# Designs tried in a protein design chat: miniprotein binders against CRAL-TRIO domain-containing protein C365.01. Part 7

Target 1, 355 residues: CRAL-TRIO domain-containing protein C365.01, of Schizosaccharomyces pombe (q9uuc2)
Amino acid sequence: MADIPADRKKIVQEGWSRLFSDIEQPSYIQKFPSQESLYVSFFEQCAFDDFDLTLLRFLKARKFVVTDSSDMLANAIVWRQQANLRSIMVRGENGLNQNFVKASMYFIWGQDKKGRAIVFLNLHNFIPPKNTKDMEELKALILYAMENARLFLDSEQNAAKGVLGLVDLTYFSRKNIDLDFARVFAETFQNYYPEILGQALIVGSGFRMALFEGVWSIGKYFLDPEVRSKVTFCKPAQVSGYVDSKYIPLSMHGQFDETKLYERAPPETAGIGKPENYEELDKEYVDAAKEFIRLTREWIYAAGKPQEAEIEEKRKAFKYECKKLWRKGVALRPPNIYQRLGLIDANGHVDWSKA

## First folded at step 17 (miniprotein; from g2 with K33R R37Y K78E)

Design y2
Fold by OpenDDE base, fold request of step 21:
Structure y2 (fold): chain B 355 residues (1-355), chain A 82 residues (1-82)
Amino acid sequence: as target 1 above (355 residues)
Amino acid sequence: SEELKEEIDKLREEVEKLKEEAKKRGLTPETIRELIYKLFELLWKLYRILKDTGDPELLKEIIRLMREIGKLLEELFELRES
């Protein structure tokens, strides 16, 4: 169970108080098809890995300015519904453009030396969008990727903060450059998935590194300063400082054969979830969201009172049950590539012994 | 093409001019903002040319100019925050 750092308790309370006030406004509710849809989106955004840890990510991303953090989180909750993220996740990988999926532009495998999941970013496999349709299909792929990446951020399984992005420039070329897409990627990542990135390594040398640095002269300004500060440029020989040789790509003179992951993955099966199961789950999400709000308000009101400790324990236990409830949604979905490879179980738990 | 080379040569001259302007002492906040804006315009022009350039030597020059502008922008942003 994730404990809020004692020094952050007050600001978390302030953050929740502001958010609850904002999401109860008629003007905010009107952005959703229903008030129930709002609570579902709130639950899906916040309940995993932990409600308070989620809020803390948004707080960090906005330098602990409560108003900015609350607005950012409120916007992310609306965006989940507007982007049809639920529909993307329910359709699974088979619902995405299969050419873009098969290109293997990204995947998650193994842990770095700090225990962070490694997100391999194969820019050389990136196919720039030629039209609006391609752009929308790439956006859907990014959303699917990012939402699955959350499974690797379980604080009970990973004490390390965030993921390691490993960008391989070994085969990077001019054909892989698209700043319009890079902007969309950056905006999506920083606005809706704050504090997921622990560090990014841009790995390359010579002309390919220079090419990336040229484009980075523009693209770096698409990133918030906090995200930008996590980007490190390094040579292939320096990767061993961050990652064990077993997870260093062959392209970087390591032992990890990236091509084998997608080739070895069993095909995606249909999700077990029927429409009726999602409707039932959504009711549970709504009830849980309302109860979390109630318990959090009671917790805030109990500050400095004798009943504070009891409410804190009750709220902590409830947040843990909400995490389990969120995992039920994962179990209904088509199995992602990590589930198919056995790295993630049916409940969305990571088994690092399989990597 | 020779036309593309001429365009890059003009952009190089503009970069050098802005670089000399950025070295002046006592830059006002308004001047810094203007320089930043002009440098971004140049970067985007270079990027568009980069997307269409097949010539390796021209590509190297474009990259060089983009990196140079990138450095100059960092300096100007630091100056603006000081």
Scores: ipSAE 0.750, ipTM 0.924, lowest interface PAE 0.6, mean pLDDT 92
Fold by ESMFold2, fold request of step 21:
Structure y2 (fold): chain B 355 residues (1-355), chain A 82 residues (1-82)
Amino acid sequence: as target 1 above (355 residues)
Amino acid sequence: SEELKEEIDKLREEVEKLKEEAKKRGLTPETIRELIYKLFELLWKLYRILKDTGDPELLKEIIRLMREIGKLLEELFELRES
C-alpha cells in the first residue's frame, strides 16, 4: 500500500484536522438527511483506494492551501449525497439511457507505457443532449463512468495514480460538439474527481484537428490551468510513444478493436444486494468512517512522539480494510462491463493480464 | 447562407479591430479585461454560427477566426498575469 510522501505528512494531518472540524459542525450535518448519511458519503468519497491519497488529490487541486482543499473535499462529500450517486450505481448500466450506453462514448481498457489506465474518450460517438432530460441522463452516464473509473485508480496497481485519456479525432465532426455539456463535464471532473487525469492525448490531423482546436479555444477555459497543462495534441503516428500498439485504435492503424469487447461482454445481471444488504453495508461504512476519524485524531496527537510509528501502522492496516470494505459495496451492485469482461475480478481488483 | 456570410464578415472585422487594439503598447489592466471580455463574446458568437452552417468554406473561416481569437486570448492572459 502506498505511503504518504514524507514531506506531505504534516499538511495531510492539518487537512484532516480541519476537515473533521468542519464536517462535525451542525450547519454542515444539516446538509444531509442524517449524520449517518454524512459518514456514508465521506467513506464512499475517500476509501476506494486510500483516505490520505484522496485528501492529497484535493490538496494538490488547491495548490496545498489547506483551507481551500478541505473545503473542496467537504463540498464533494455533500455533492455525492445530493447527486444520488448510490442510486445511480445500484441501478447499474440498465438504469441508464440505453442509447447513450450503446453509443459507447467512453471505455477503459489497458495501460499506457507509464502504467496508467487508458480511458478511450470516443467523441465521435458522443450524442449531444437535446433537452434538459437528455442532459440529466447524460450526467448520470458520466457519473456512472467516473465512479467505475475509481476501480482503476488502486495505487497498488496504478503507481502513476491516474489515467491517460485518448481522444481519437479520426471521425470527429460538428455533430459531436456541445460546449454546454463540455462545461458540465469539466466542472464535475474538476470539482469532485480532482487529480485523476495524468495526461490527455488529442490525436488527429488536418481538418479534424483544426475543428477541435477551434472549439478548444473556448473549451480550454472550462479547465483549470493544471488540468489544461496535461493536454497534448499529437498526430496518429506519435501515439505509439505513449501506448502499445495492442491498445492503439484500428482507426490509427493499431490493433485495438473495442467493438469486439462490447460484443463479447455478457449482459448485465441484477446486483446481489438487497435493501437490507445496503442497510448493513451503510452501518459498516459509518463505523469505519468513525474509526478512521478516531485513528487519525490519535495520529495527529502523536505527531513527533514515540507512539507515532505504531499509530501509523494501525492506520495503514485500517485503510487497507476500508479499501476492501468499499469493494464489498461494489460487489453488491450490478456488475459493470469490466467485471463482466473479467478485467475486474471478484475482489474488485483489476487484472491487467486480461487486457 | 448569404446572411451567415455577412455576419461572419462583420465578426472578422471586429476580430481585426480587437487584434489591433491588443497590439497597442502600455495596455492598462482595465483595457486588457475589456479585450478579453469582447474576445470571448466573439468566440461564442462564432461557435453558434459553427453549429448552424453547412457551408465548408464558411466553416473553415469560422475555425480560422476562432483559432486566431484563441491565440489573442492566450497572449492577453499572459499579459494580465505579469
Scores: ipSAE 0.793, ipTM 0.937, lowest interface PAE 0.7, mean pLDDT 91
Fold by OpenDDE base, fold request of step 21:
Structure y2 (fold): chain B 355 residues (1-355), chain A 82 residues (1-82)
Amino acid sequence: as target 1 above (355 residues)
Amino acid sequence: SEELKEEIDKLREEVEKLKEEAKKRGLTPETIRELIYKLFELLWKLYRILKDTGDPELLKEIIRLMREIGKLLEELFELRES
């Protein structure tokens, strides 16, 4: 695991100290069905791929302002529960609107030239929501997508920061434009999944690019300046600078046939996890969350003391065990499309040799 | 179709007016804020028209206007931060 940069240690300590104070407030605890649910949500939010790396993402997203970062993370922990994210993940892909799933609006496959997972965004397959129900189903799909995307952010498997979003405008049309949805997407992404995006490539030319640029004149303001700065417009011929030809879509004159991936994906099987398994795992998550908090407080208190090195090592080892414990939750869920395609194993490790 | 064309022509005139106002020297923060607001209103109007228009030439014009407003907004935001 990448160690916390020495220059960031103090800010991480301050961030945790503030967060722990905030999540222990009665007014915050009351937002959850139980205090145990809070610790589960905290663990699920933070333990993967690393507690400190998770906090660092939130810190970075708020320009290392500790208060703003802590509040953002606290809100994300609450949001996971309020959005029923666990229920979405436990139901799996089969629990989503199958028309939206089959539309193949997004998928993750391969790595870019920097080693980042490629998130293909097929806007031409986007079906604008016609009603509130469609919007809620699209939100659920986004959550499912983003939560699965975290599996590609394992710092041990990918030293690169975030994913490459590849937006294909080749078949983009007016019927694919919905700024209300774009706002929901942007808000969901930036507020709850900070620093997942390494770069986004908007790939197109001619009228379709101009059409996108027109709506981008509004939509860009749904993104915070930091996320917006990661968006690059390019022509199809420029994609080869970022992505190997084997992962460039056929629509962009590459070699990658996206259709074949979906056709080859085995059907989703039921998750192996029973209610009792989740209850047991939740107990482990609660205990681990409490222990992480304890160790982190001990670590903060040990700053500049002889025992600092020992507690730092113990805390590092414990964070690694928490990462493994988080992966047990993945193993209980219905296999995602990447697991079904063999790109991710049963424990949530990415095998890039399969891509 | 004619009504939509007339609406786009009016929006074009409004864009040009705001563009001229934005080029004035010594813009106050209040004036910049007002210009930004008016430009966003125009963008949203154009977006609504964009969603409903099937005419390719009108669509091109709407896109052109949206991009022009977009550029003007960037300039105004830069000016506000300076």
Scores: ipSAE 0.740, ipTM 0.921, lowest interface PAE 0.6, mean pLDDT 92
Fold by ESMFold2, fold request of step 21:
Structure y2 (fold): chain B 355 residues (1-355), chain A 82 residues (1-82)
Amino acid sequence: as target 1 above (355 residues)
Amino acid sequence: SEELKEEIDKLREEVEKLKEEAKKRGLTPETIRELIYKLFELLWKLYRILKDTGDPELLKEIIRLMREIGKLLEELFELRES
């Protein structure tokens, strides 16, 4: 479990102090079916890697303005409950629209030259929603994808703490364009999964690139300027500077063929979690959330005092237990494709040697 | 197709008009705001036509206009920030 950067300790303490005050207000608690569901959502949002690194992503997303950052995280905690994200993950891949799943609109595999997880954003496979039902089913797919992507952001296994998005325009056409969905994707990504993008490569040339750039004239304004600045346009020949040939798609004269991975993947099996298992898990999540809050308040109070080091050690150990507890929830759900391919092990950890 | 070509010709004309207005010096914040608004309205219309057209020559012209508007918007946003 890594330490908070020394120059960021105070602002993390201020951020938690502000958040705890906000989420304890009756008006905030009333946004949830119960106070228990608030704590479950808080834990699920924050504990997957390190509570403090989660807060730091929100702080970075709001330029370290504590009030804006705390509000953003508080909103994400409410949103997670309201979006029914637990149910999406419990139903698994088989619970999604199978036409969207089979289209292979995205895939995560391998690391770029900076150690970031590579997210293949297969726009050429994108199926625009035809109606409001399609839109809702597509939203469920992106939530499933983004929630699973969090497993690739484990700071102990991804030192860059981010992803490289690779957009292949080789077969891109106007049939793959839907700005209404693009707005939904951008808003979901930026508001609820901040600071996961390290860089996005838009790869193409000629007419395909011109088409994308035309639509980008609108779509870029769905993105915050900071996110927009992470987008790089390049030609296929330039991709080798970012990604080893092993992970460059066949369309760009690389060696990566994700269809062979889909062919190898065992079918999804039912999750082992029964309703009683999730009820017990929720109790554990509630208890852990309350203990984290208690320890963090002790830590804030101890700042600059003799007992600070001891409290920091206890808090660090507890965060590691929370990281494991969060993955107990992953183990109850139907295994995702990366688990079925062996890239993610039984403890929810990525084994890059398998990529 | 002929109707789309005529519509694109009208939109091209309006883009050129707004392009000339945007190149003027001493634009007020209100004028910059109105130019930005109008340019987004044009992008919207071009996007809808882009989704509808089957003619590759019309598609190329739509893309060209959208990219020109995109460049102009970047310039106007920079002026607003300064």
Scores: ipSAE 0.783, ipTM 0.933, lowest interface PAE 0.7, mean pLDDT 91

Design y2
Fold by ESMFold2, fold request of step 21:
Structure y2 (fold): chain B 355 residues (1-355), chain A 82 residues (1-82)
Amino acid sequence: as target 1 above (355 residues)
Amino acid sequence: SEELKEEIDKLREEVEKLKEEAKKRGLTPETIRELIYKLFELLWKLYRILKDTGDPELLKEIIRLMREIGKLLEELFELRES
């Protein structure tokens, strides 16, 4: 089981200690409808991966400044509740604006040469929001997409730690541009989903690239310098250095035809979770969050003492069970397209042999 | 439209003025920050026109100006960091 590097143990302990102190403050607790909803949000934010590796993503995003990292995670826990993310995922793809869904603005399939999941960012299909309602519906779509992307980021299955974003500019035009939405996307991505991006390739030439570079002159400053440094501009001929031809789009003379996968995909069925199933799940999430906090405080107290090894083994086993419990929630919801295509199995794990 | 052409012409002239000012030696940190602020104002104005333009030649000129400003901003940020 993947775990934090030994040289990161102390800073992870400090990060958890700071976070637990902050989330116990009455001023923090009252931001939630109930203390139970706080624990559910904490669990949902963190348990898709090993809890400590989730914290490590926030530490990296804030250059290992403990206070900044802990604050960032505490803010993400509140944000998850405010964004009503559970409701979005429970309603599934059919609960989203169907014009946005049918536009096929993004798709995840295959691995790059470093073993990172490939995210095809189909900007040429982007439909700018016309009003506040459109903006909210588009936000729901990107949250649905980002939450499903977390299934590809379990550290046990993703040694490269992140995704390759691939932006194909072949059919990109100004009708696909909305910097107001681009700012919303960038802020959501950076503040609440740290360390998802391993690299982004912006692929094109000629007028299409010039157009993108023009608006990039503004848009790049929506991104933190660290995230910005992961963006690479290249020509179609250079893509083969990053991605096997099997996953290079047809427009760049590769073999990947996303439309064949959409044609294969069975329609979304209703989720098997009934209200009582989610009520019971929430009780399990609350209990697991409380137990994680208890075990982690015990671990921090045992640092450098004879009991440390035993507590670490108990924590390791418990974090693994939390990952399974998190995926129990995935199994209750309407299956996403990757589950319906068989890329994600019944246990919520990625089977790359299907890509 | 003729009004968009005139607005683009005015913005081109302002870009030229700010480029010349940015080439001066001995820029203070305050002047660098002011130049950066004005260049972003111009970028946002060009972006708004980019969304309204129906003329392909105007679109090309808007893109050219935005890219030019982008390069200048990179230079000014590098100068501020050094």
Scores: ipSAE 0.789, ipTM 0.934, lowest interface PAE 0.7, mean pLDDT 91
Fold by OpenDDE base, look of step 17:
Structure y2 (fold): chain B 355 residues (1-355), chain A 82 residues (1-82)
Amino acid sequence: as target 1 above (355 residues)
Amino acid sequence: SEELKEEIDKLREEVEKLKEEAKKRGLTPETIRELIYKLFELLWKLYRILKDTGDPELLKEIIRLMREIGKLLEELFELRES
């Protein structure tokens, strides 16, 4: 597991102290169907990769203001439950609108030259929602996609910070423009998945780029200044500076045929998890969440004391076990497209040689 | 439609007016806020027209105006933070 940078140890401790105080408030607990549900949501939010690295993402997103960072994380934990994210993930891809899935508006494939996973955003395949139902189905697709994207952010497998967003404007048109959806996308991304984006490339030319720039004049303000600063506009010929030709789309004169990705993917099988398996796992998540809180409080109290080193090692080992426990939840779900393609194994290991 | 063209012409005139106002020296924070608000209103009107227009020439003009307003907004935001 990645160690917390020594210069960030204190602020991580302050962040946890504040968060734990906030999530123990009756007014906060009342936002959940049960206190157990709160701990499950907390565990699912934070235990992937590393608890402290998760907190550090929220800290960075709020310029290391502890109160703002803690509030943002607390809100994300509530949102995870309120959005029924567990239900979306348990239903899998087959539970989503198949027209939207088949549109291939969003997928991950390959790595950029910095080792970041490439997130392809095919705006030309975007089908604007015609009604509230369509909007809800699109939201569910986004949540499913973003939650699966977390699997590529494992710090032990990818030392690179975040993903490369690749927005293809080659076939972008007026029919693909929806600022209401763009707002929902932006808000979902920045509020609940902080520090996932390393860089975004908006790739296009001529009228299509101009069209996007026109809409960007509004849409840019849906993004936090930090996220906005990660957006770069470029021409198709400039993409080779960021991505190898094997992962550059055919539309950008590369070698990557995006259409074949879903064609070669085996069909989604049913998840192996039964209701009883999720109930058992949730008990383990609650116990692990409580133990993490306990160990973290002990760690904070041990600052500058002889037992500090021992509790740090114990806490580090425990965070690693929590990562494994988090992965048990993934194994119960229907296999995502990346698992079906062999890019991600049952243990959540990414094999980039399959890409 | 001719009606849509007339609407775009009016919006263009409003943009030019706001652009002239934004070039004035000694803008107060309140005036800057008001200009930003009015420019966003114009952008949203242009966006609605953009969604409904099928005329390629009108579409180009809308895009031009949106980009122009976008630049002016960036300048005003920079001025507000200074």
Scores: ipSAE 0.741, ipTM 0.921, lowest interface PAE 0.6, mean pLDDT 91

